# Ledger of designs, part 3: VH-VL binders against Flagella basal body P-ring formation protein FlgA (flgA)

Target 1, 205 residues: Flagella basal body P-ring formation protein FlgA (flgA), of Buchnera aphidicola subsp. Acyrthosiphon pisum (p57418)
Amino acid sequence: TVQKFNFFDLNKQLNIFLKKEYPLNEDSIKIIIHTPLKKNIYCRKPDFSILSNTHNLGLINILLTCSKQHYYLTVEVQSEGEYIVANRKIPRGTRIKESDLKILIGRLDVLPNNTYRKKKDVVNRISLREFFPLQPITSFMTRPFWLVKVNQQVTVIINGNNFKMSSKAKSLSNGAQNQNIRVKTNSGKIINGIINENGEVIVSP

## First folded at step 1 (VH-VL)

Design d6 (framework fv_dupilumab)
Fold by ESMFold2-Fast, scan of step 1:
Structure d6 (fold): chain C 205 residues (1-205), chain A 120 residues (1-120), chain B 112 residues (1-112)
Amino acid sequence: as target 1 above (205 residues)
Amino acid sequence: EVQLVESGGGLEQPGGSLRLSCAGSGFTFDTYAMTWVRQAPGKGLEWVSSISGSGDNTYYADSVKGRFTISRDNSKNTLYLQMNSLRAEDTAVYYCAKDFYGDLYYMDVWGQGTTVTVSS
Amino acid sequence: DIVMTQSPLSLPVTPGEPASISCRSSQSLLHSYGYNYLDWYLQKSGQSPQLLIYLGSNRASGVPDRFSGSGSGTDFTLKISRVEAEDVGFYYCMQALQTPFTFGQGTKLEIK
């Protein structure tokens, strides 16, 4: 038998859903329910889902499905925290340096989607367009700088507790710093590792 | 730009029928609840009827219940109000309004209104 | 049915002075999570109504900051901090907590 949920139970389920989707972290997050559940709503098998895959912050539409009925709810997810802007004019095709970036503090929910939050995620990427001072930098406007190209010969470093071995291998794909990559040794063995800042492939036992 | 345009008003005799239409543009029509609000000459606003975005839920003022039917065609972005058994007290300007969010009934966009006159 | 009562029904104001309109509901419009299901609308002469305030105190998009809504439960106030000539018209409160949704009688704000 399906449990029937009243208004208070549904609102409790909504709050549980919202806390799961938007957990409180170091960012200051405030959730404002603009479309609260009306009183005297009863529901069997309530199911909540976010209707938008393009917005994580700001005005978010939530669908409550109750058997054959649909209720559309709107919540506003306000977030305040750090975000990354250009510190100077950055020409297209530039490998972004730390000095090209500035951290600002403000409302994250009014920024363009996928605006970077940490300098480490932007440094060493290539700009795909020109940036002007104070312009927010988004992941759509950058691409990885390939430290390793497909078919490039790379140094593989195997780090154990009491040993370090190095060898040469051919990369099977393009790769950027901190990415997992497969390489093929001269003996034909395939090894997985992580690319370091020098374009070397690090393998940990 | 979000816009609502009403049509279908006119002069009718008591006991007659009229069908009002409201064409929406500039927003995702099936996401928002829609409402009809009327205003008699020289009087205040009176809520008439509302319909959820999906069309699954309809609501009516007691004064029109059983005589009026609200409906929507989301494929045509159009809201309707079928008015049967018209009475002199139904004489008013009828406004179409879009809900502010989802299926809450806070009307953020209103049409220009269409006039219904019921007289012998 | 929830009955909405406004006062005053007629409000003459000198430009630049503040104005306040009261709205009372016959039942509490506050739900357990702190939201009041009370909205304010303005209808200027010859025009359609427009939303000013929703859920008690939230300004609608494009509404000047001189408009504010306050109150909770059964007693609500719409305040205009400095009235401008363009503010003349009829102000209506409305409850959307339960059907039938109901409007107040309206308050005519006019310039002296």
Scores: ipSAE 0.000, ipTM 0.425, lowest interface PAE 19.4, mean pLDDT 83

Design d7 (from d5 with heavy chain D99V G101Y I102S A103Y V104G A105L Y106D; framework fv_dupilumab)
Fold by ESMFold2-Fast, scan of step 1:
Structure d7 (fold): chain C 205 residues (1-205), chain A 123 residues (1-123), chain B 112 residues (1-112)
Amino acid sequence: as target 1 above (205 residues)
Amino acid sequence: EVQLVESGGGLEQPGGSLRLSCAGSGFTFDTYAMTWVRQAPGKGLEWVSSISGSGDNTYYADSVKGRFTISRDNSKNTLYLQMNSLRAEDTAVYYCARVEYSYGLDYYGMDVWGQGTTVTVSS
Amino acid sequence: DIVMTQSPLSLPVTPGEPASISCRSSQSLLHSYGYNYLDWYLQKSGQSPQLLIYLGSNRASGVPDRFSGSGSGTDFTLKISRVEAEDVGFYYCMQALQTPFTFGQGTKLEIK
């Protein structure tokens, strides 16, 4: 009923908690608790929460709640793996190509938050600023290339067994390839579909 | 064009306070870490403080820890340095600079600098 | 704290001749990615500093190709292949590997 926490016990619980928050199976992960722990902590119902709403590697603040007591922990999540950098100078407003990118292997925890891990997630996005060679690319530095814009008339393709129907509808949001989008028909009906490479909305019954 | 403009410098007594501002224009302010660097008369450059793009992470030189506070208002594209408990040794030209590259705890490539604002701490 | 030491402190150069400035760090600036976290800055008289070189050897935008950075670990060099009158000023190296970030004491390049 009463759970004893010491450095090793807490580290085990934090590893379980953080592996749920950071499911990086292909990367090596090491967790270090930097906050000095007082004597044994006894907790009937330990609860952990990350105080930052971004999924960060490196130094993070975690709140441990034991009944009505709060403990603020500074934890270092060290990770090693692949990440994406610019392979050349990329001007602002550029639609990023695979040849503009390079994969490096190294410490992930010292990189900016939301640094891309795979080229496929960066290719075809638009740079929001100038990138320099070897600069890690984060999701905050790019935006989607819109194949469909809000209020644009789009072609909706409905695929069924032994039939294929097409109609026109108005897009309710901006959308990039492979993204879900809602469209409104002339009759007022709202349909959900996925944008293909031609900016058409595909609906599967 | 990309620009940084500092303001808020002036003359103050030891133990006093000043707040410096640095207004950014021509770029997406919240995507860049920002830094304050100072230069005492006839001396070299000294790093003072840095702040991440979000404002969540701040770093300070040992000489100013506990006295200076770096902050930013991304809705106004403005960086601040609140200077408390001023000392004669804080007399310097204070520059704000944009950090082009940020690697977690590492900040390098200060590619855009303001004109500087002069702070004089004298009795 | 990492201490940055520059030499020489004063560098008189004849226009058109090469110039070389040394920067040494008290500990290695080479990171696990193979990067050297060292920048070079130039401050012309009465002006703000400007970035010349980042990550040891990369020229910043708008910097003439006569400027180059080299070195690794603890020993770094900034070279100017042909010094021009506009190059006069104070040159500073800076380590960006860890806080507190530290500058060298500066090298004054003058035309003789």
Scores: ipSAE 0.000, ipTM 0.436, lowest interface PAE 18.4, mean pLDDT 82

Design d8 (framework fv_dupilumab)
Fold by ESMFold2-Fast, scan of step 1:
Structure d8 (fold): chain C 205 residues (1-205), chain A 119 residues (1-119), chain B 112 residues (1-112)
Amino acid sequence: as target 1 above (205 residues)
Amino acid sequence: EVQLVESGGGLEQPGGSLRLSCAGSGFTFDTYAMTWVRQAPGKGLEWVSSISGSGDNTYYADSVKGRFTISRDNSKNTLYLQMNSLRAEDTAVYYCAKDWSEYYGMDVWGQGTTVTVSS
Amino acid sequence: DIVMTQSPLSLPVTPGEPASISCRSSQSLLHSYGYNYLDWYLQKSGQSPQLLIYLGSNRASGVPDRFSGSGSGTDFTLKISRVEAEDVGFYYCMQALQTPFTFGQGTKLEIK
């Protein structure tokens, strides 16, 4: 079957497509079509795909495929929501506290990529640069706090069904809480485990 | 030791104005969003207005839009509610509250200040 | 506007027995970041409201563990595992998802 699209029909179909592609922000998404359309499009089996800025907010390029014809559309995806900013000046090398952070509500699509949206994802990380008040915090600006450092001797805990065994090993890398890490025993064997809150490596047989 | 103290309530006639104040102590005032909630005699709680920690964002209930203005002076640790064009239905106890975060979890409340609008 | 409906409106309870209060929203409160934007408050006679539960299930500081919040989307429950005399008062749910923020009508819990 053949479907005729005018500008308003296209806008409606794009809204349905894009809200499905961006489920995290369905209620706060606004879509603006920048490509001018001067005539109706006759479209058989319309199909949409995102060409650039895959699932990123802001300006994106969309391909509309109508049987043997292709239309390139420039669309702006706006979204509003909560995001994390610095509450005060934070020096480089600081272990970030919850009181160092503030939640603001605003346009997400104008923020730097990878801007944090939850305080829990930022708390206890180390700042890699100086932050200024109200500056959005991105994942590129922080690193995990190391509970285990490379070449550190660590306690390895092996939890079995009816036993719990601990031994010592040397860490082969830096690691933060809940990260996978490889350690080397005195016998030379390499064991994989997960770092707990005390800097111990937990292994499940 | 975290405390909110309200003032400015009283008796006013319809069409009059009142300014409520809420003084905070024991916490870093500019970090938290603040909210005004009212309760008419014998009725339930009704949200009135909220303001962000910076003061840049304000929100109002439809019943008070255009008549009430929420503001804050972070240098004085004080929240305000300017009430203009008062109506009989504005009669209530007005509470100020500190949000645990931005607009949810009001974890500290003032004792309330009574506003009576009557001829 | 999101309408919040509580039931029951009056809840007489024998000391030491459990109590349960329901709160229903006209729209889903499960939004971005995986949280339900629903809070529970208690107002004792002649006193200011106090926070019990925030974001659906998180107990506020100083709130006894006999209080718990559960539910997701449109249906929420506040439970008190064993009611004590000091628990009497009006319980309110509140949605904080979108403005205008709205409270339920309130549930009066009283000792029988």
Scores: ipSAE 0.000, ipTM 0.417, lowest interface PAE 16.1, mean pLDDT 83

Design d9 (framework fv_dupilumab)
Fold by ESMFold2-Fast, scan of step 1:
Structure d9 (fold): chain C 205 residues (1-205), chain A 125 residues (1-125), chain B 112 residues (1-112)
Amino acid sequence: as target 1 above (205 residues)
Amino acid sequence: EVQLVESGGGLEQPGGSLRLSCAGSGFTFSEYAMTWVRQAPGKGLEWVSSISYSGGSTYYADSVKGRFTISRDNSKNTLYLQMNSLRAEDTAVYYCAKDIYDSSGYPYYYGMDVWGQGTTVTVSS
Amino acid sequence: DIVMTQSPLSLPVTPGEPASISCRSSQSLLDSNGYNYLDWYLQKSGQSPQLLIYLGSNRASGVPDRFSGSGSGTDFTLKISRVEAEDVGFYYCMQGLQSPYTFGQGTKLEIK
């Protein structure tokens, strides 16, 4: 059995698929279909898939499957939002501070892949290359700064509803801010916690 | 704050010469490319000339090539435009503008984020 | 020389309405680094030009988020999502890819 779909119906379904794959979140998303669809396409249940391993912005190829028929579509996913650039020259090997960063607003789909969009994701990382003022910063240009080294003595802070206590323990691994880490107390107990900005291990009961 | 102030405009006869100046303040002048843009009465914007941060590279519109010379003195934070063999069609408001990127960024990009107030050049007999 | 063509040249809009200005280049403004060397400028009556958008789609400091730039290669659009009275003036696109650098002829946005 064959069911006729017009261009408008397929376009509507494609937009629903793309909005699900590219949720708005904090960004503005605009989708432009560049491949014209033939009139009188017959399809019982259209199925869409993105042919890239990662959901990229910009020009992407989509496969439309209708029963035994396959159609290749080219769409442009435009995204507008905030992104992070260097506020000043940052030498290689620098621990990045908030004052080293600036937020700009613009089209994300024309920026290098993996450009950071929030300062908190860049602060306290180590630059792997020299950055220039207003240069977009990508995740490939930074690496975590180890706030805690394996076998380092660290302060453990236990936070409860009506109490706060601290003790000392040895770290069992390297760790960066916001990472989960295991520490071993002097009594030999192993505790799990999250590393804070100061290299302290926070434990929530 | 970042500012550009043009001066040197005035009335000249055809074939005459004028030297425009643009004084920069509030930023590291020596690290930015600079541009001159003009606007004839009632007309749109026309790019005239650009100079790299060091002064090593200069660019000119076809209409002024061979007659105008762009230069800069980084020790005085000043951009210049020497205008020779003036023509009636050179009558315009002349703006100076600063590149958005400094010398450590994209050195060949001439986007203009800060503009001066403009100085008027009138060429008539 | 790269020729920049804007459309429309005159754009009357009702306050709160969206507005859109097109800019076409005679050759691609996309470089090998993936950037489009296309800027948008606004000149209000009696004032110097001011930068709105640089490198195709990046909003300049202090520019309201109702302004956006899009496009790639030879076809670019400046969009204002909700026009306000303060947005009246002449809008210019400009290519910064190669000398001689060239502006479009300008679009006059006015309130109807």
Scores: ipSAE 0.000, ipTM 0.403, lowest interface PAE 25.6, mean pLDDT 82

Design f10 (framework fv_maftivimab)
Fold by ESMFold2-Fast, scan of step 1:
Order: structure tokens, then sequence, then C-alpha cells
Structure f10 (fold): chain C 205 residues (1-205), chain A 122 residues (1-122), chain B 106 residues (1-106)
């Protein structure tokens, strides 16, 4: 929150904005400014925003709003980090296992959009097409494995300190393992719970 | 021909004051940020201060904040450095330098004066 | 302040040698790095700006590379007039210089 007088230089403020927007956590990030700001633009209240939320890496357009004036800037965000590829040929319609996946380290900004970064986000999903070894896996190439489908009869298990109860209810939506779901009992009551590996809805008081 | 010429250096005693000048010619002075950079005898370069083209924004190294004041007179194409409360460690050659910013992101100091020697000693 | 560290602090070389000087920033500075040459009793001269761009009038034997935190200045075939002290400078924040690399005749 601290802003010093020496940060009134617009290029320095742009760099502070970019460091805040692209913090170094797990990935190595390098930023190249292709359209540098001119030093004699006088801007009392600069405001920076990223115009495109569809691409967070590579060439990014930034809007600088200075009172009622607008300036369009282009920066290149290069990133290196971990991403998920297929460890073997994965046929279409396959429920993906951890052994089907491999972690590689490389340039993230040149990968297809929505390439998975962690195995846990891919495991138990269904492949929508064939994958080949070392091919990056994107979220557009997979779908959730529905353990529960909308309008399906499911078993609801209520576990308490000194009791266990099971009943049947109808699911109000599709749901995958570990997702929250709402179900409707025969009495019309709506209950919220979490789907387990068997497609049962667990309610913990 | 683009050039910068410093003047005003000399011998001053500790606690004294001195004003440096840098006369610019051969370019539109008011459109460029200007800098003072110093170099102690046998040592490396140390940035001292920057002033924007308009003179509205000034920046200082921590070692000189509160003691040095950078200013400019665009009608006279002249840059100044007012040095107060001088210390022995301020002894150095002081250079003025022009900062450019065209198509790249680096703001290089592309034109330098020949320097003026400031000696703070009893 | 961003700290700039040069390596080596000094080196000896012969005419015709390939010379490399490195500069490391204490944090990411993108390509906001410049290289200067200073001869004894003279003002510094700009050699390279934005990490890799040659200043007008600078011989092509000088080149720069790097981005982020690690940068290199290379002289592909050293000439007698190249014996000098070399400084890197970041301008990503308030300007800071490396400590300098003195290049001497072997």
Amino acid sequence: as target 1 above (205 residues)
Amino acid sequence: EVQLVESGGGLVQPGGSLRLSCAASGFTFSTYAMNWVRQAPGKGLEWVSTISGSGEYTYYADSVKGRFTISRDNSKNTLYLQMNSLRAEDTAVYYCARETYYYDSSGPFDIWGQGTMVTVSS
Amino acid sequence: DIQMTQSPSSLSASVGDRVTITCRASQTISSYLNWYQQKPGKAPKLLIYAASNLQSGVPSRFSGSGSGTDFTLTISSLQPEDFATYYCQQTYSDPTFGQGTRLEIK
C-alpha cells in the first residue's frame, strides 16, 4: 500500500502494477514492455487494467486510464513452470488415472490455452479425444466424470457424533467426486452434501 | 552537436554548500529527463538524482535525500544540483547525463558531460 | 534499491580474445539494463541499451544478452581501444550501477 514520490514515474508504476498482477510464486516470470510510456505524460491518478482476461500469458494488452485519456500498451509475459502432459497414448472416452500423466517443466506462454498445471485437476476426468505421449492436456479436452447425474436417485449418508443415517434423494444437478451437490428428499427437503467415490452424498453435521 | 558542460565544482569544507550547473546545447532540453551521477576517486558510478523534462518530478538517492536539490531552468537550457550539508563521502566527480526513451524499455543515459570535481575536505 | 553485481571485478585479456562480463540484478528488471564503457579520466559512454541493442556508432563486436536477472556483455574480438572499465545499469526502478569490471592488458 505504500506509495513513494519516486513512483510517480509512469513506467515505474507500470512495473509495480505488473509485479502485483504476475507475482513470482511457482513460476518464473519475465515481462517485456513493447510500447514504453513516454516520460512527459502527466498523470495524477494512473489506473492500469488488463484488457483481455482470455490470455494471461504471451502478448497482453493493458489499458492506462489517465483522467479521461486512454493509452493502450502491449507487454509480453513469458513464463516457465510445471504443466501436465499425457504419459502414454490415452484413447478417447478414458477415465484418466495418475499413471496416465507426466509433469514437464517448460515455457507456459507457448502452450495451448487452459493447459493443466497440476495432476489433481486432471485425474478422474474423461478424455474427449485421443492424447499422444508428451502432448499437453487442456481443460477443453476433458470433461468431469459424473458420479451423479441430474434427476438420479442417490444415497444420502448423514454421519453425526453418535448416529449414522442413510436415505434416498433425487439429485438436482450433475456432480463429480468431491463436489458439493444439492439433493431433494421424498419429503421435499433440500439437503447439501459432498459426493464420495461411490456416488453417495455425504452430509456431516 | 549535442553536448553537456558541467561547472561549479571545487573545494569546500565539511558542512558547506555548493551549486553545480550543467549547460545543455544541440537538442530540445525540455523534452528530456536529466540526471546527476557521481564517481568517488577510484570507485564506481553512483546515481544521485533525476529530474523530469518539465521539472515537476524529482528523484534522489537515499544517500543525498534532504541535502541535495535537483532543479532545471528550461528557458536557459541549464540543469542544477544544489548540494548542502556536504560530507567527506560526497567527494567525487559529478556528471550530468541525458536520459532517452524511444522504442525500448531501458531509459539509457546516452549523452554525458565531462564531469566537474567536488572535493569536501578541511 | 535493486542491487547490481558484476562478475568479474577485473580481468586480463589479449587483443583478439573473446571477453564476457556478467551482471546480476537482485530482482527481475525485464530488459531495463544498459552497459557503459569508461576510459581513465573520461566520462562514461553508452554501449548497449535495453539489454541487447547497440548504441549508434558502437562497433558490432560488442553485444549484449539476457533478461530478467542475468545479463551478459560480450566483446567478440578484443581491440586495443577496448581496455576500459565496464558498468551495467538498471533503470527499472531508481537507477543503480554494478561495481564495474576493469578490463586490462594481459
Scores: ipSAE 0.000, ipTM 0.420, lowest interface PAE 16.3, mean pLDDT 83

Design f11 (framework fv_maftivimab)
Fold by ESMFold2-Fast, scan of step 1:
Structure f11 (fold): chain C 205 residues (1-205), chain A 122 residues (1-122), chain B 106 residues (1-106)
Amino acid sequence: as target 1 above (205 residues)
Amino acid sequence: EVQLVESGGGLVQPGGSLRLSCAASGFTFSTYAMNWVRQAPGKGLEWVSTISGSGEYTYYADSVKGRFTISRDNSKNTLYLQMNSLRAEDTAVYYCAKDQYIVVEPAAFDIWGQGTMVTVSS
Amino acid sequence: DIQMTQSPSSLSASVGDRVTITCRASQTISSYLNWYQQKPGKAPKLLIYAASNLQSGVPSRFSGSGSGTDFTLTISSLQPEDFATYYCQQTYSDPTFGQGTRLEIK
């Protein structure tokens, strides 16, 4: 038979579901239900699911299935924490320094997607556009700093079993630290390797 | 600044109709449930109606059910209360109030308008 | 149709006094109880939500306690601006308010 569940029981079940979906993090998480649950719903086993394919901050649609009935709920997942903004006007094409950045504390759910959370992830990247003071910096607005440029002569280091060899080659593309790159030797041989912190191309046999 | 401003109150004869409006500013209106609360002269607060942020769900006090209709226009950031078949007992100051449902905390009415007076008499 | 009953209906007090107002629900409402302050000619102002949580900007002399059916609002040291009418409200089901407690200067 159908059993009456009050708002408290349904809200408690929703709370348990949401705490499972959004576990405790370093950031402060607050969840607000915008679509009120009906006060006098008659159902047995409530079942909740998130309608999106990924967990997001901000407005989230949740489906409540109660026997043969479906209810659509809108909840707001608010998050507060640290994020990175420009500390000054940063011109396009600038290699970003730590002094160019400032940490602010505020609502993360209202920020643009992929806003940086730590200075270390922004320092030494190149700005793709002009930044204004207090503007949040996103990964879409920066690119890696090229350690190797196309046609640059680079040192190739071949690491073998208990030996290390170095030679010179010309880079066939731009590349940043830890990226794969192709280089061409004086003899015309093409070698693939990974760029290290010194702009050298490391080749493993 | 978060603000709610009511309008549309006035004097009306028993059996008449009035439409109240509440203009919202300073917050994302469409994401919040909204409420109408009334207060008769010299009496306490009485909840009248609630509407969800989307407008899909509406709730009414038994005393107004079938006579009053709550609605909203999210494109205009405006809440409405259509009052029909008015009675002397509907005479009150009508307040617009914002209601948030917090999963870890019970709902409360955190922002209120200044109210609009509705007088039902001949 | 949960009935909320406040006690007392009116109270006279002096600046500096400790004031206590109670609210009783006709059935259990867990902690779904809010307190509001209303001054003459003004809209109500939220003081406390979820029985014991102080609303942002409200002075710390206000506090709330209780759960189930019995709830209390306390003002630890009454100030001149605190003379007002106080209402409790349950949101466990369709919202209902207490009849109000009028706090008057002695």
Scores: ipSAE 0.000, ipTM 0.428, lowest interface PAE 16.2, mean pLDDT 82

Design f12 (framework fv_maftivimab)
Fold by ESMFold2-Fast, scan of step 1:
Structure f12 (fold): chain C 205 residues (1-205), chain A 119 residues (1-119), chain B 106 residues (1-106)
Amino acid sequence: as target 1 above (205 residues)
Amino acid sequence: EVQLVESGGGLVQPGGSLRLSCAASGFTFSTYAMNWVRQAPGKGLEWVSTISGSGEYTYYADSVKGRFTISRDNSKNTLYLQMNSLRAEDTAVYYCAKWDYSGYDFDYWGQGTMVTVSS
Amino acid sequence: DIQMTQSPSSLSASVGDRVTITCRASQTISSYLNWYQQKPGKAPKLLIYAASNLQSGVPSRFSGSGSGTDFTLTISSLQPEDFATYYCQQTYSDPTFGQGTRLEIK
């Protein structure tokens, strides 16, 4: 009562396992086994586990356990999809705009880690380096555009029925547009608010 | 199978001009930035120029700005380097190299073409 | 421009040795560091990209590490075909190469 795995059966089982482990890439995953294998492996109930490489695409190590036997496999996980590149030269320190970006389709597993896949995640961030056209943009190449910096004095706007009140407060953290932020007033009170497009903190009573 | 084949090198007098070509095959040429890298005899590698996939954007090393012009013809899968006002220090093997998106690296290189600037 | 400095400029080693070559950037370049191998009369060949990723077809004895300003190329067990000149390259801005490390037979 033992299952007999040839190379194709093992590849099929690995595909099933890895599509579950990489749910965001399920439709685009292609698996290549690099470890030399016997044509036939006998296994009653195969157990697969990814060895300590955090589910990154590309080369990974997998442990296959068949009863009392252990097989260490080097497997390449390929994926194809959309990713963001620079559409033009972007100087260092630039606030990135929509027209600076282009979507390409290609192999995701060969791209640098944390390559952006959606323009909305890149727009309005600050470039930390110079980008050349058609180069992929990663999250490590950008930082948030801080409308408010920690310890900065900011304008707090309190909106109520038929009234507006404004005061000054000290920000307790960095913050970008639409982020929730805590500020400390001159009286020592801590207030929560949302940063607007002008770097003001909006508080609803 | 990616291949890059350079041609057009030769002996030229100081102040002269020379045009290098790089014939590309095995990949979608128009989607990749292309580079020229040179190496003087017995010396290290020096980046010369880059051109975007569309050909719209070009970049140059300070040592060649105003003298060299990089261009491409995507319909012919060919990269060019027009070299004017050549100097003895431009003597080098000139390599064509493809820019790969994965590591911002030059994943494929041609065999190189020798440019000698001498009287 | 970003300056890349390699150390050593040359080294002698024997087959089977563990060899380490270092590369230092004049400013932070994150992980935009590549390593190339060049044999006499041949074009450079990409070995490692993005500091630590092994290029397809390159033997597993080659590895890269580092981030920021300091980077290392390691050959775990030197083979006769590994005697060559090695170059690091940054692509964080306009590409610049290190001066090269010549690896020669001891």
Scores: ipSAE 0.000, ipTM 0.449, lowest interface PAE 16.5, mean pLDDT 83

Design f13 (framework fv_maftivimab)
Fold by ESMFold2-Fast, scan of step 1:
Structure f13 (fold): chain C 205 residues (1-205), chain A 121 residues (1-121), chain B 106 residues (1-106)
Amino acid sequence: as target 1 above (205 residues)
Amino acid sequence: EVQLVESGGGLVQPGGSLRLSCAASGFTFSDYAMNWVRQAPGKGLEWVSTISGSGDSTYYADSVKGRFTISRDNSKNTLYLQMNSLRAEDTAVYYCARDSYTVTTYYFDYWGQGTMVTVSS
Amino acid sequence: DIQMTQSPSSLSASVGDRVTITCRASQSISNYLNWYQQKPGKAPKLLIYAASSLQSGVPSRFSGSGSGTDFTLTISSLQPEDFATYYCQQSYSTITFGQGTRLEIK
């Protein structure tokens, strides 16, 4: 059927469409239509699509299809929410602590890509570069804290039926807590397991 | 001793451009984030922009986004503020300030003397 | 952003008086509050950081207190050189200053 779109109706429909395309959590999303619009648009079978595969914040182009009519809209998607910055100077190679981090509230669409949003995702990671106060921390600037390093001799704990055994093996890769890892015994056997809090490899068939 | 000296202020017409400089001495410049703070005649303090010690991250007040650019040259111990599309409301004394920190907070421990920017016909 | 409101906007006091200036944040900022003093024609000077920590070189008559949303700067015995404008600043989410409190010696 024919759907009448005035400016307010279009804005409402566009908000509904974009909320389906972007995650909803504690972040606020503000949508600004930059394309000049007539007071009313009459539309049969309205359909919206984003003209790129990247659902990035900021300026995006949207196609509104009304049966055989097409309208190209330029829309700005602004987002505000919490993000993580360094609270103090953090030297390269530091295991990041909660006290090293500060939560700021601000415009997410102007931040570097992959800026961390929660402290829990940053704590205990290793800084790959020096950080200064107010600098946003991104996932590209940190790495997991390795409890096991490649070629390191590790203790393998085998949890079988009603028994527990331990042996020695050499790690084939770096690994962090709760990460799956492959190790090689002196006999050449490859064993797959999960790294525990103490850097031991737990095997549970 | 820590010293910050601003320069580059002056009279400029609306729509014009101006570049401010802040020469730092007495500390390892690259270890500190730096700030620009302005004060219109007879008014209070307004934060304008922050840049990280490395220069990789910059932040701006909404009133200046898209018009002002903060930058630094750590080899010359100098902070800059490029101001474009100036408006009468940008008329103010501009201060540079050093961003200091502790485990629990951060604060502006040293300020320059300020440089006056007047945007008027 | 976080709005900082100072009270009073201005006051006059006599030398030797105890002066209190209040700052309120529109939302909780923990202890991320700093106090600055600005004398006529000069740059601001840091007095207090982290709500209650006295900056090196600042006279002990200055003290800060509070956490969350309500903060106070106290001058225990006002001196002639204390006539100035005082600003609070939050550094919890971006950076916002209060409107300032002008202190005049009566």
Scores: ipSAE 0.000, ipTM 0.411, lowest interface PAE 21.6, mean pLDDT 82

